Miniprotein binders against q9vhn3. Designs and how they scored, part 9

Target 1, 154 residues: q9vhn3
Amino acid sequence: MDPDDDLVLENEAEEIERLQLPEELKKPIDPEEEDERVARIEFNCSGCEMHEMVHYFGRKPPFALGVIYPEDNYVMRDPFQPPPPRWQSKPEYYIAMGTKCSICSKTVCKDPGCSFYYTASFCLPCGKEELKNWPPEAQARIRKQMSVSQGRQT

## First folded at step 8 (miniprotein)

Design s03
Fold by ESMFold2-Fast, scan of step 8:
Formats: structure tokens, C-alpha cells, sequence
Structure s03 (fold): chain B 154 residues (1-154), chain A 102 residues (1-102)
């Protein structure tokens, strides 16, 4: 029987004391974490004028927790979305900008006017050369994609 | 173009691993770009740049696979969605599902 269990609302000072973070957790972001948030990898699409600085090139970007790509991608942290708080196990938002053509290694963005995906990424010129080696469904898909892209350019 | 978002949940890691392996195998057969996010008890699969007919077939196959393996599946087809937007939608749906378990 505790006499201190009165029917009173907790005051703000009591709540602040209970929820106040340790001084160690009040410290600024770790310098290495700040460095990771600076985009240092240049991405230039060979098929259009897209030019961006990105944070990562590879299959498993560390800031996109648990995400696995089928091939290496140029990945940018979303500049407009704040990262989730560190006490939450939520993935950070990001954008996959593009990849390298599997034949010529030129960088291409994900736009249908610049690249095509069939088992791997291809720039459109390399895709056109390879299409005769693909199944009819894949050939039809790339031809349709190229026709739509050319119609919009004219 | 269409994007298919598949969310797979379950309590048995082995069943989830089997579901993941079969989905990757199917994607490889279709030549489609598949992006996967794996986290304890949850798998999110994003299949991008599809025509409407292919997107519908993939959605149907995902639901059939879930029934055969005894895992829970949510599937959504979205037009013109970026990868980031697809994961945002999947993550929001997953967050709502986890809140409801409480």
C-alpha cells in the first residue's frame, strides 16, 4: 500500500526528468556518420543529361537496410526526407539513379529512353545489338520501349 | 509502366527463405529486375518496369506461391511508381500491419 499513488497527473518537470536523454545521447552526430551523408560518387547518364552525386555504388546499400539489388546500382540518399531516428529500426528513404551497361560499362539512368533491363541492364545501343539473341517476348518489349521513346523525341 | 509490390510475412524463417528463393527463381526466368528487402519475419519484393499483363501474372503467381508455402502475402500493382515510392508504400503497409498485431 503506497501512499504516493495519488490520482494526480504527472507534471511536465517530472516527465522531462524521466524522458531526459543521457548527456552522451545529446552529442552531435558521429563525424563518420556525417561523412557518410555527403554524396561523393559522380553519376552521369550516357543517354541523357542526368548528372547527380550519389552516396553508394553496389548491390547492398548500408543505409537501405536489408535491400538487395540484382546488380550494382548508383544509389542516392533521399535529400528531401529526414533519416529515421536512431532508436527506430526503419529504413532510410533513397533513390536508385542507375547502373552500368553490362556490355560497354557506360553509366545509364533508369529512364526507358536510356536503358533496358533483361536479366541485366543495357544501354539502348547495346540492347539493340543484343536483341536478336533474346526470346521473342523480350525482343518485343525492347522494340516497343524504343518506339515509344523515339516518338516522344520527335 | 507497372510496378508490382509483394509483401510476405510469416513466423517460420525456413518458410520465408523458401518463398524468397522461389520468387528470385521466377524473376530470373522472366528476366525482370527484382529488388528485395529482407528483415526478420518480412520480405518485400519490388518488380519494376512491367507491362500490365506481365504485372498481373506476377501478382497471381505470388499469391499462388504463398498458398503453397503457407505464408501470408499482400500484393499491389502501381503505375509509374519509382523504386523509392514502392518501398515507401510497402513500408507504410507493413507498419500498419505490425500496429494491428498489438
Amino acid sequence: as target 1 above (154 residues)
Amino acid sequence: SETVVVIITGDDPEELERALERIIEEALRLGAEVIVRVEDGTIIVIVRNLDEETAERIAEEAEELAERLGVEVEVTIVEGLSEMEAFRIAWELLYRLEEEKE
Scores: ipSAE 0.369, ipTM 0.658, lowest interface PAE 2.3, mean pLDDT 73

Design s04
Fold by ESMFold2-Fast, scan of step 8:
Structure s04 (fold): chain B 154 residues (1-154), chain A 102 residues (1-102)
Amino acid sequence: as target 1 above (154 residues)
Amino acid sequence: SETVVVIITGDDPEELERALERIIEEALRLGAFVIVRVEDGTIVVIVRNLDEETAERIAELAEELAERLGVEVEVTIVEGLSEQEAFRLAWELLWRLEEEKE
C-alpha cells in the first residue's frame, strides 16, 4: 500500500504518548534528532564480510551514557530496541562496531580475526608488520589472536 | 568464541558511569567487541569474541570494580552466542534482576 502510511502507524504510539504528557514535560520535536536516528554512515570491515550502516563515528556518542572511547569508533544504536520517544532525552542501547587502523586507516571491526589493539587499533596485516616493535606481552597476545583466527578458517 | 556479560547496578550515577568507563577501557585495550545497554540504574556490557583467558580477565576487573566503587555486579561467561542471542541474554538478566527486587 502506501509506504508513508506504514511510517505514520509506526510513530503513532509515540505521538499518543507525547500528547498525554503535561505541557511542561513535552520536549520540542527536533528535526535534527529525527535525522540522527537514520543510520547514514557506512561501515565496511576490510578484514571480513561485516557491512552495516551506523549512526556515529567518534569518541563520545551522544546517545551513550558515560562512554568516552580512547579512539574514534563506529557506533550504532541497538537494532533490537525501539528508540526512546523523540520528545524525551534518554540514553540508548548501542553497539561499538569497529574503528580505523592507526597505520593504514582501513576500516576494521573489533573481531580478533580482523584487528588488534595495543594502545591503538591495528588491522591484522599492519599489526603483524609492527609485531617486532611491541613488548613481549603484546606480541604474545597478537599471536594468540592469530592462532584463534587460523582455527576458525580450518 | 567466549562472551562476557557484565551487569552493573547502582544508585549513584557517578559511580555507575565510572565503572562502565573502566570496563570499556579494559575491553578496548584487549581488542574486544563491546555492546552496551542502559536501563534505570542498570548497565549491561556485553563483550564478545574473546578467548577464555581474556574473558576471565574482564570478569575479574568487573568484580574488582564492584567492590571498589560500591556497585553491584553480575558476570556471566558463555560461548557460542550470536549478537542477537547476546542481546536477548542481556534482557533476560535485566528482567531477572527486576524480579529479584520484588
Scores: ipSAE 0.006, ipTM 0.269, lowest interface PAE 10.1, mean pLDDT 64

Design s05
Fold by ESMFold2-Fast, scan of step 8:
Structure s05 (fold): chain B 154 residues (1-154), chain A 102 residues (1-102)
Amino acid sequence: as target 1 above (154 residues)
Amino acid sequence: SETVVVIITGDDPEELERALERIIEEALRLGAMVIVRVEDGTIVVIVRNLDEEDAERIAEEAEELAERLGVEVEVTIVEGLSMQEAFRLAWELLYRLEEEKE
């Protein structure tokens, strides 16, 4: 597909949208794309009770134009709003829920009680083991996070 | 905890992509949750679970990007938001931006 051709098609789609696109001109939904709107990937944080179904795991969510993460993330599409009209190519709302620990591969959410980011994501236990290899500012931050998480009643 | 809201506006898609990439990189370096929306030359990034120092760092980085790239940036720091409150704020900001453009 030619990028210039794509731009022309996008301009035409915007004009059609402004004219209140009739149903017969509405682009048919690819069954695979419609299936993609259903959250099928279970996200279960190993450090807390966060349990959600998400739509994507990876660095570049196809529904999020211009977004590239430095590592793979579990990404959820907007759970509150319907997707944009199906003939539009506009980006959707999304949230990065969490990642996999770079050492033990356990799933962790972005909460400071569950994970720590320094060049890569770590669950707090793995981060604790690695902190001696990090600069003092990173060590101070993870120690602060660990003190908060250890104070939790189970 | 603190939440930082960054609104980036520009007419060059490549400069917007570079600004977004760098903001996400910095937010994830700080271990923060990110919510992003891109529409009509506008990017809304919400970063939560920050301490006060990290919130100021993200705000400063966003303002530096506005100076270095051909984009405008608006930064707001709000005292700790839940995930649902962050989603609601994102929708309120998009609604506001859409109304202002009309």
Scores: ipSAE 0.098, ipTM 0.476, lowest interface PAE 5.6, mean pLDDT 69

Design s06
Fold by ESMFold2-Fast, scan of step 8:
Parts: C-alpha cells; structure tokens; sequence
Structure s06 (fold): chain B 154 residues (1-154), chain A 102 residues (1-102)
C-alpha cells in the first residue's frame, strides 16, 4: 500500500466528523466576530518600508489562545492559513509583525536591521546606546547583528 | 513558583509552530501561564508553573518534542523569576548556545 493513501483516508474521516458536529458549533460568522477579523490597526516600521494592517496590539491576542507576550506586539491573523475549526483546541495561526521600542516608543518590525531584543525590544539606535549597560555576551550579539545589517546597506 | 524556559530553534517554520502549539496545549491543560517571544528562526517559550512536578513535566515534553519533530530545544527550570528576568535568562542561554556552535 501507498503511504499517501493513509493521509487521504484520515482527511476524509476528519471531514465526516466535521459534518456530524452539532449545528450550534456551525453557527455563521457573528457580526461582532467578523469585525474582529478586519485588520484596523496600522503598523509602520520606523526602520524600513514595512507597512501593514494588523488585527491586534497588545500582550494577549485573543485569537492566539495561551500566547502571552512579555511586551505589546502588533499581531496579524495569518492571511494565508484558515483558522482551525471551532471544535479543535488549537490556537489560530498568527504573525507577530513588530513592537514599540522600549526607550523611544518608535514602532519597529522584527527584522535584525530594525530592532534587537534583550529583556525588551529596542530600535537599533536605542539598542546601540543601551548596550553599554548590558553583559559582554549581549554586547557581542548586537554588534554582530548590526555589522551584518550595515554590510548589506553598503 | 517554578518557571520553565524553553528555547526552540530549527530550519522548518512548520515544525517550530507544531512544537510551540503542543507546548501551549499541554501548559494550558496543566493550568500554567505561557509567555511567548518569537525572533528569526527562534521561539522562546516561558511557562510559569505552580509546582516543581508541573515544571518538570513540561520540560520533559519539550525534550520529547525536540527528538520527535527534529527541532533543537534548550530547557531550563528556575524558581521565582519575573517574566522579564525569565526572558533575560532565555536570551543569555540562546547566546551561549549560538556561541558554542561557532
């Protein structure tokens, strides 16, 4: 037997189970729920040309169950992946786009050319100023990250 | 209280996501609080447990997932850390791991 046949059978069984769910779990999208799926928060990175609309800003995105960030993040529902079925105990797909610098509050994406994380998020200019207060290991890491970014810009 | 710091690294974003999802599921089932930070190719998961047995169970799960999913996992159990202290420790561990590979 072909191993791919097992995958097809498993997918079919899951679809049958989905169809047999109580109708209460198959409710149409609530207008309030639909509103929450529209990206209304503008995210613009101060360090690059990244500009995107996101669904959430904060520490605890409600669509990503059990996910808690140590700081506020701009979070987008994954536009390429459907949410898991309502009967599954799994978090919805999401993308963390960026955050605010802990010192200057400028918005930055997670690109190594724009931000650095050590206990909190920093834009590169603020990280460069703050690194003198960090352990040698942390200083070495941000210096490596900055040298790679500057090499590409040159 | 005990805190479990899990650093997950790998080349496959789908395997990283699967490892994260499983750790979140188990932590929620055990009533633990989960804090996640994502960077390029690395996921840092901090799980705050109520007791040492819960922390050890989550650490064992993380090691099992590393072997099963082909991701690299570093796990540390510590007592009494704030979330910021836990992320500082996670970053220090991540840097140490990368330095050792060089």
Amino acid sequence: as target 1 above (154 residues)
Amino acid sequence: SETVVVIITGDDPEELERALERIIEEALRLGAEVIVRVTDGTIVVIVEGLDEETAERIAELAEELAERLGVEVEVTIVEGLSEQEAFRLAWELLYRLEEEKE
Scores: ipSAE 0.012, ipTM 0.310, lowest interface PAE 8.7, mean pLDDT 68

Design s07
Fold by ESMFold2-Fast, scan of step 8:
Structure s07 (fold): chain B 154 residues (1-154), chain A 102 residues (1-102)
Amino acid sequence: as target 1 above (154 residues)
Amino acid sequence: SETVVVIITGDDPEELERALERIIEEAMRLGAEVIVRVEDGTIVVIVRNLDEETAERIAEEAEELAERLGVEVEVTIVEGLSEQRAFRLAWLLLYRLEEEKE
């Protein structure tokens, strides 16, 4: 028996709360902010099974101030971090998921088994073809990337 | 089923290596499935297929260990995550961007 837990008093408190809730306690929803948090762009990597919905495709995502890419990127808001309250200035995190190959325009993720980056992004096949045209230092870096990626995709 | 995502950042490679080794050892001791990615001062560890109590314990131990080693850590517990998605998410979190600060 819990004398401090009276169901009748609890029901009365709930009804009073619904009738007397101050308008100031209701937080307005910003339509633009809500719209920006819905991922509507489909991202499918041509080199692997990566399939996700992202929030932006382009060089300058409006929700990531100060971020300017040299090429168009598919950008996702951090999928498990909830949006911060408007009164709290916590930083938000974003993930650059991938891009389009600069040669064949196929969509590729940032996994080293799917794409290479040197001045621009290349899918695995196109990157291998262009490898010989890059400086030795860049070639060495990309060869290391390729050796690491072989273990990941088996 | 719970998943623990641990992101460790720091400028000292030696401290990062010590943090990584300890967290992996602890997660494996608890019988957890672990995915690890490392790139330029960032370590991402995803521990999956956990019950709620074990997930909370791993998250707490990761935070305590990072504080002791002087590295920055971010820990998040999420419900359920397939092995393939966890593998890809660990990679992508290495390329996470923070909103601009003045």
Scores: ipSAE 0.012, ipTM 0.320, lowest interface PAE 8.5, mean pLDDT 69

Design s08
Fold by ESMFold2-Fast, scan of step 8:
Structure s08 (fold): chain B 154 residues (1-154), chain A 102 residues (1-102)
Amino acid sequence: as target 1 above (154 residues)
Amino acid sequence: SETVVVIITGDDPEELERALLRIIQEALRLGAEVIIRIEDGTIVVIVRNLDEETAERIAELAEELAERLGVEVEVTIVEGLSEQEAFRLAWELLYRLEEEKE
């Protein structure tokens, strides 16, 4: 009763081949695996105009194989660098955007004009309040960093 | 501020661990930021936020560990590098080291 019998016959071969594929090859895309590839974490630096979506917040980003940070960092996959071939023992590229200030919890990027590190990360305002309690070497370093970031001279 | 890039390679996991832990201990004592990458018998340690004197001390420690332990060490001190630039430098140094051994 089908007026397009020839069309049905042509489609049968392709349909049979699809049905004969191993179940593993019929597996739908894992929603969890797809979600891991989408940048869903918003990073806004409190000290500058830096604003990006990142893939991870923590100490051990799974896509940056073998990397361990001393504190939680906002990390994104590098969108401009393709991953190296598996047969080459080369690292996959990523970008560490910043962290949270250890005192006020404000988000800051790693730029010297926005943050300072001594035992932990600090935004510059919190670093200025704490520096009197630090060793002379750390005090000299933050003061040098602040003077360079505020300087207009080339 | 200064950054010290340390590349540690060797065949003995125990000696690699000893070298790594000693560098971490010294860096933490100095209030420095330590970022580690471990991959297939190679350890890259990036020690950041150092002054010139403390950077030199960490580099000397790393070289001394190479003499005392069964590990090979490549050390570089650089001013003003980001984390990503430091890891790129480390892999460039690794490629150079491998070519020199051929």
Scores: ipSAE 0.387, ipTM 0.719, lowest interface PAE 2.5, mean pLDDT 76

Design s09
Fold by ESMFold2-Fast, scan of step 8:
Structure s09 (fold): chain B 154 residues (1-154), chain A 102 residues (1-102)
Amino acid sequence: as target 1 above (154 residues)
Amino acid sequence: SETVVVIITGDDPEELERALERIIEEALRLGAEVIVRVEDGKIVVIVRNLDEETAERIAEEAEELAERLGVEVEVTIVEGLSEQEAWRLAWELLYRLLEEKE
C-alpha cells in the first residue's frame, strides 16, 4: 500500500486541472468529450499480434452518432482527424477493431484468421467447436476461412 | 418501420470504405438508426427506423454507389424487423451471395 508514485501522479493531475480551469478558454468545451479523445482502453487480439489503444468498448459509441452494434465492440476514433466543430453535427470517423468471444471471452479482432461472426462473435477455436450447431451456410463459411488461414500458415 | 439491409463485397478496401462512409452519412442525415459490421472485403449495413420513401432512396443510392465504385451490393428492404432478426437476415443474404459465386 501507499506507493509514492501514485501520490506524485495525483498532484500532477490536480495541477493540470487547475491549468485547464480558465473560465474563458475552457467554458465551451465539455471535459468528458476531451477525455474521450484519449485512447485508454487496451485492445490485444488473442489470435494475432494486433495491439492497439481504443476509445470505447460497448454497443453504442457516443462519438459515432446513430451507430449501434449488435454486440459490444472495441472502437477506435480516428486520431488523425480534428474533431468537428461543435456547431456542426458531422459524424466522426471510427473503426471497429474487435470484440470478445461469446464463449471464452477472449479478445479477438475482425480478421477472418482470428474470429467468425454468426449471431455473435467467436474466436476461431470456439467457432470450430460450435459450427456443428450452425446452419449449413455458416458452417461452409467458417470452414472456408479456416482452410485459407491453415494454408497460409504452413 | 422499414429496414434496409445492405451487404457490400469487393476487392478494393478504399472503395469499400468510401461506400460505407457515404451510406452511413446519408442514413444519419435522414435520422436513421445504423448498425454496421466491417470485415475484410465485406461490409454489412443495417439501416432502421425509416419510412418507405427514405428506405427506397437509401437502397437506390447504395446500388448506384456499387455500380460507380465497382463493388458488389445486395440490398433488401424489410418491414418491422427486430435488431436480431435484421442481423440474421443480413448474414443469410451474405451467405447466399457467397454460394452464388461458387
Scores: ipSAE 0.006, ipTM 0.305, lowest interface PAE 10.0, mean pLDDT 67

Design s10
Fold by ESMFold2-Fast, scan of step 8:
Structure s10 (fold): chain B 154 residues (1-154), chain A 102 residues (1-102)
Amino acid sequence: as target 1 above (154 residues)
Amino acid sequence: SETVVVIITGDDPEELERALERIIEEALRLGAEVLVKVEDGTIVVIVRNLDEETAERIAELAEELAERLGVEVEVTIVEGLSELEAFRLAWELLYRLEEEKE
C-alpha cells in the first residue's frame, strides 16, 4: 500500500486498480449481456451503400442502461474499444447507425443524404412528400439536404 | 448541424430528474434528437440535429435550470459532430468533471 500511488491521475490502469471491488460487489456474469456483444441484426440503408451488423434495435439499449433514445434506433457498439470491466460503470462508446422511416418503414442511416429528423425520422423521399406540412424552419433544412445530395441533371 | 452536450450534477435525485425532464421536453418540442445517460449523481444529455439559434436556446435553458433547481450544469455547443464524436466528447467532459471532484 504505497501512499504515492495517487500521483498519476491520467493512468487508466491505475484508475481501474483504485476502483477494484470485493468479489461480492462485482457485476455478475450475465449470459444475455455476453450474447448482446454479438452483432446479429442486419442493417441496410435504403438510401446508400451502408450495410452493417448491429447489436440492438430499439429505444433503450440494454448494454447502455442509462441511454434512452427518443425513437427506435439501430445501435452498434464501438468495435475498436474493448468492453469495460464488469465491476466498472464507465461509459462505453456506441453509435446509432440508423432508424426506420416513420412513414414508409424503410431502413435509413443517419447521413443527411439519406434521412431527416423532425420530431421523428423520415427518409428523404418521404420527407420531401410531407414537406408542405412542416414548419418553415424544417422545410428550409430538408431543402438544403436535397440540394446537396441530389442535383438536377436536366 | 449543431450538437449540445449538457452535463448536470447534483445531490438531489428529484432536482436532477426535473432538470432532465425540462431539457428533454424542450428539445423534443424543437424537433431535436436527444440522448441521455444517467450515472450516480450525474446526467449527460446530448441534443443533436439543431440549428445555431435552437442550440443556444437549449444551452440557455440548461443554465436557467441550474440556477432555479440548485444543480450544477456544464454546457458545450459543437458544430459538425457525428453521433460517435458527440459521445466521445460527452464522456471526456464527464471524466473531466469526475477528476475535478477528486
Scores: ipSAE 0.011, ipTM 0.339, lowest interface PAE 9.1, mean pLDDT 68

Design s11
Fold by ESMFold2-Fast, scan of step 8:
Order: C-alpha cells, then sequence, then structure tokens
Structure s11 (fold): chain B 154 residues (1-154), chain A 102 residues (1-102)
C-alpha cells in the first residue's frame, strides 16, 4: 500500500482518541488495598524537612507480629512492591521511619544526617550539645556520623 | 556512601522469637531500619549513608551479635543505594533464600 494512506488513518485515529477519552487512572486502583494501606499520621523530619505519611506511632505496632521498639517510632507498612514470591503466602514489611528527639521532642528520621542513637534518640543539634557528656566511644561515633553528613562537598 | 544489609534467620522459631527483642534493640542502637517478615521469622536490618570503614565495622558487629544470639546471619555491603533500592535488594535476597530451601 501507498505510505500516504497512513496519513488518513492517523487523522482518523486522532478523531477517535478525542471521542474515546479513557478515564484517568486513579491511585489507588484497588479500594480495598487502599483501605488497608491508608497512612493517617503525618511525619515531618525536622532535620531534612521531609514530609511523609505513616501508619503508626508507638512502640508496639499491632500489624508487626511481636515487634517491640525501645522507643516510640513512626512506622510505615509495606511501602514497596516485592517481586512475585514462589511461596503461597505474601510476606509483609514494616519500616521504622523515625522518632522524636528525647530532649527537644522534634521529629527526626533515622538518616545519619538527622539523628543519632545513644540509649535514646537525639536530633543532631541536641546530640552535639550532649556530646561532651557521653563516653568516648559514643563521642567518636557521632563525630564520624556528622563528618559523613557534612563531608560530601567538592 | 555505603549500605549494609543484614538478613537474620533462625532454625528454631522459638529461639528467634526470644532473640527478637534484643535484635531490635541492637538494630535500633545502630540507627538501622528494621523490616520483619511475617510467618517465616526473618528479620532484615538496613543501615544507610555510611562510609566504608563504618560499614565494615557494622558488618562485623552484626556477625558477632548473631553468633552471640545463636542465629544465622548474611551481611551484604553495597555502594550507592537509595532507600528504595536497599529495600528492593533485601526483598530479592529473601526471595533467593526461599528458592534455595528444598
Amino acid sequence: as target 1 above (154 residues)
Amino acid sequence: SETVVVIITGDDPEELERALERIIEEAYRLGAYVIVRVYDGTIIVIVRNLDEETAERIAEEAEELAERLGVEVEVTIVEGLSEQEAFRLAWELLYRLEEEKE
């Protein structure tokens, strides 16, 4: 066939696309899955200005089967789509996103640039102020952590 | 930056359950994200944004802790992973472990 005939078919296809506008895909696609994964708790990290939604705040997330944290954590439920499993049961993942600074109560994520753990969680500013009161081992750890978070420059 | 991924499994589910609280406490001390898999007793610990020396130290500490608690551990150190990539790697490693079981 003559290639010029394709131009006529293209114009006709454009007309059909205008008439048949498929509905916009909404997230979530599955209403029941959305209900189970609705995050209702706002998590704002003070160290990196992160804004995320999580499912739980506390020490004992009821969906985590026997998980008990040393501190209240902001917990997110299964945020990723794993590859199809070969076994019959799908595993569920839970992730502790962050906590509140034990001194100033500001929310911080677990990123080394935002928080430090020594017996309790501290935001980096509070950690720096308490640094001199900690054992040498803990002091060395936070100093190294701080150097990594600030060291990625030209 | 480096990421340390620690996968902990136990032959005795009851023994792993008794160790769970202690494993979580130690992982929390390391500033790690902890992922727990339902029903198979597997615990994943992920620590991100480390330098090479710190990553090696954490890997050694994880192996020492596993020996002390009587659980099995697999440690992987990977450069340059985002949070999503690190968790994806952990899932792929867990999937591989299940396939290796007869």
Scores: ipSAE 0.056, ipTM 0.432, lowest interface PAE 5.9, mean pLDDT 65

Design s12
Fold by ESMFold2-Fast, scan of step 8:
Structure s12 (fold): chain B 154 residues (1-154), chain A 102 residues (1-102)
Amino acid sequence: as target 1 above (154 residues)
Amino acid sequence: SETVVVIITGDDPEELERALERIIEEALRLGAEVIVRVEDGTIVVIVYNLDEETAERIAELAEELAERLGVEVEVTIVEGLSLQEAFRIAWELLYRLEEEKE
């Protein structure tokens, strides 16, 4: 991150474009660091202390056969043994850690104390504010979830 | 909230795939999320963050598929799972399946 390095590469941009080698603009990385098993995406829940590195953000993780989410999720491969166990070379173990609130875009985990799902994911504060605009069935569901969450505080 | 854990076992890959497809379709229709893992002859499906009624509907579908497609199904409904507990259960199921194969 030295500012003086910018001068060295200014006239190389046109040549790089011609060569179609954008990889040369990247830092040299060990081939093992390019491995799909390395978690590079930071996931932090805004509602609790959940902090993990995950492998994917989106609806259809390419490493997970048959997984389709209704919205973008933060997905972790083999949360117990990164890299995955050596015996697991076929459809891998994986879990959705969380998503982004559809209203405020804050990151929230799947715990019922942090988020609520009704057609889309909501952090609890946004879900509570939108409650009045939902059908009675959805309103009853989030109220029950919030009551249980409050009851869990010993 | 409720979590439904479904273990589907069978010898016919086409029937296993059909059972999985039906469960995913129903879960998505009900607005639920699905975590799936497939091993040879076995599928583990975790449907997370459900209300009690929705969890029961998914469990009923899984049992119905066992009768109609000739697959074996084990269904468990668990209340109040945290993410850490969901991780533990999924790992324990996978570890148990690997142990049984030996």
Scores: ipSAE 0.005, ipTM 0.254, lowest interface PAE 9.9, mean pLDDT 66

Design s13
Fold by ESMFold2-Fast, scan of step 8:
Structure s13 (fold): chain B 154 residues (1-154), chain A 102 residues (1-102)
Amino acid sequence: as target 1 above (154 residues)
Amino acid sequence: SETVVVIITGDDPEELERALERIIEEALRLGAEVIVRVEDGTIIVIVRDLDEETAERIAEEAEELAERLGVEVEVTIVEGLSEQWAFRLAWELLLRLEEEKE
């Protein structure tokens, strides 16, 4: 649990954190932090009926410690799971809902029936149009994805 | 479709950054979405929606990089895992690696 760290500065930092933990745990979450738990960004998939409020749009959601996406994503805190205890340095539970199409900027969820990723995110209509500019293996991937989506309504 | 989970651990942040850059470069060369988590001396890389051959190529490059740069790398390939579950899997693997170290 503790690092094999007998260094003076690390020991002092750890002691200070430990001494502050009981106080932090007893204090209610700062009103500013509670405000951050309210989802204010509307996410509507242009390819399906997905309608959700999310907490963040960007590459680095602050509640998902150290997570970096290759492009901006709509991300929400998972409403069905409690956040991990504050004394544990692991990310909160979250769900990435979708992105914006790199061509038309329409919002799309990550469902294979709505979007496709090849170097960037595309809605299916834009992906179909862009297909001929991609390598054969990428073309095969999106065609296979579309075939599965049409053959099975899962 | 396959998901590749790469865990990179090391004490030298410059070596870690170099390892991360090369893995990202390979994933991007293949047009794949790469999601990264950076924390302390650990980098977790998730690459999703891969075919079997591509997943194995990325895994092989990660293992080769570990040998070359002297960083520790753990790679696993799993079927149909979302990014959130992939990060949870990586966390569990990281805890196992830390326990073996002790």
Scores: ipSAE 0.461, ipTM 0.742, lowest interface PAE 1.8, mean pLDDT 75

Design s14
Fold by ESMFold2-Fast, scan of step 8:
Structure s14 (fold): chain B 154 residues (1-154), chain A 102 residues (1-102)
Amino acid sequence: as target 1 above (154 residues)
Amino acid sequence: SETVVVIITGDDPEELERALYRIIEEALRLGAEVIVRVEDGYIVVIVRNLDEETAERIAELAEELAERLGVEVEVTIVEGLSEQEAFRLAWRLLYRLEEEKE
């Protein structure tokens, strides 16, 4: 089952709540804003079985006003956090699902078994090969991450 | 202009998320630019376009969140950092923090 089903249910609850408000507190429905709530971008991790539909690919998601990522990310509206009511102007909750490896361009999720981050994102194989080029503090971080990933996979 | 670099660490994803969104809300209220990196067990937040007074307000909020929530926070205020320079500083602070806890 698609996690987008939860988003659809949340949108229905929001619409019901909006309908119960006095007219002066309602926001008009923006057709472009409604289109943004439908996840249309496929995200498939090359390192695991993660397959999700996401709402945005890039570094500045429009629903997260003023928030910028250091690199392009596949971003999903958080299905477990209710969006703010439409009559309020607030940033919405979101989840960054993953990115593309900076070396091989394969799509990877943020799981420790699939990717490493140091200055940019790397898939597991590319990260291990670049390890020798990083300073000691970054090497320590990667070794810690690899030990945690090994424990989870066992 | 001032840049505030915030590292948030913790074992509870809910507390990490609560800390993050409180910082985002305050930063946006102050008209600042917020750059975020979320990883397993830590969050890096860089807040830019601040004057000295508003930078101190963000730093104070981050310290308060460490007291109120089950998270650990490192905060640094620096003038004139580029986005990449701010992230390099954040990683050094993060690795130092994690080594101290081992």
Scores: ipSAE 0.175, ipTM 0.540, lowest interface PAE 4.5, mean pLDDT 73

Design s15
Fold by ESMFold2-Fast, scan of step 8:
Structure s15 (fold): chain B 154 residues (1-154), chain A 102 residues (1-102)
Amino acid sequence: as target 1 above (154 residues)
Amino acid sequence: SETVVVIITGDDPEELERALERIIEEALRLGAEVFVRVEDGTIVVIVRNLDEEDAERIAEEAEELAERLGVEVEVTIVEGLSEQEAYRIAWELLYRLEEEKE
């Protein structure tokens, strides 16, 4: 009697069950889904030299099922990891690269040297203009970010 | 920077939607980034860009909502997570809740 044998048999049964799923329950390979893996949207940060091609711009990326952003984001699928198997209801890995400033609409990445978030995304210049309308804690945060950014830009 | 992962489970869609709205409102008031995933009977909320005190406030609000609305809530506060890592943790917690359910 070896308890490890029971564990091995249980794991084998799970593997067999997955392999025996009806074909109708396996999500078909959709040519449109393969096409979605090609990045076609240009993302260029106005605050730095970041320039990437991304897969999506908006609030509800279709490859990240059920994920809703508060703002439109430029979203890149992880190019180094395969998507999860189609029989698995787990979302793919992804990275939000940046957004548009809520005041001037310039594209900015998520780097603290380029943007600031407080209820909405701001490029640093617009964040400075809006700063006096925020609580002291938010004012302290953006001042720290601006100090770091000026140090890096020197 | 702190990240708060909130998983809300319940049978009443109106209670779930109300809990979600309350957490989003509080998170946005605190200047946080919010990411939401909704599945039948379960809502996952990831709140990012919080300081330590604000993260605790979000966690407390979520726990109070569980008591008031009769929904089940699991809350985790994590320091220094990327968006991808926060989402991975949210899915792991969701799977554990489903296992506990049956």
Scores: ipSAE 0.000, ipTM 0.227, lowest interface PAE 12.4, mean pLDDT 66

Design s16
Fold by ESMFold2-Fast, scan of step 8:
Structure s16 (fold): chain B 154 residues (1-154), chain A 102 residues (1-102)
Amino acid sequence: as target 1 above (154 residues)
Amino acid sequence: SETVVVIITGDDPEELERALERIILEALRLGAEVIVYVEDGTIVVIVRNLDEETAERIAELAEELAERLGVEVEVTIVEGLSEQEAFRLAWELLYRLYEEKE
């Protein structure tokens, strides 16, 4: 019963390519793709000590096929996973590290102690100033995050 | 056009990643627009630019993945939402899930 005809065909194509060249071990053909694998964008969270280099800032990371964020994000390619072989049409792993506050433009990570999302990203101070404009569940959530963050940072 | 909002929750990051990959690949195959939010234990996927038939296919895939993997899935199909309206709906659903767990 398994694998189906498409899976058998795919496995044969992978085996043929593997016998010719180990694409997983070969660098990308496009030099620009190779350069994009080096993290060159500095990410510093204004709310905590997170300081990392990331690969991309924007809404449509080219290595995360078909993924579109609602706002610009700092995105790191997963350093622990090899890129998928070129004969496989699957997304590469990634981690969204953070974004810029929509009000003050300060950089914040995704940690609940640093940022809050409701239709846009806010650092906690700016989010607290905007909370009266949000539905009750969002207001309760940011208040809880502020309380927990204060306890953790103290 | 139809929009599908999928909220995936689970404790195993590998199972969450597998579910996300399968949905993204199917959406791309159908020519849809995909928007993803990832938080610890929760993934929100918004798939746009679908007709009724392809929206049902995405919804069925999400439900099938919930049965095969150790994840929970909420799926909503809606007509005619703008990008911002879809994000607002997704976050409202997400915060309701947080309230239920708390």
Scores: ipSAE 0.006, ipTM 0.276, lowest interface PAE 9.7, mean pLDDT 69

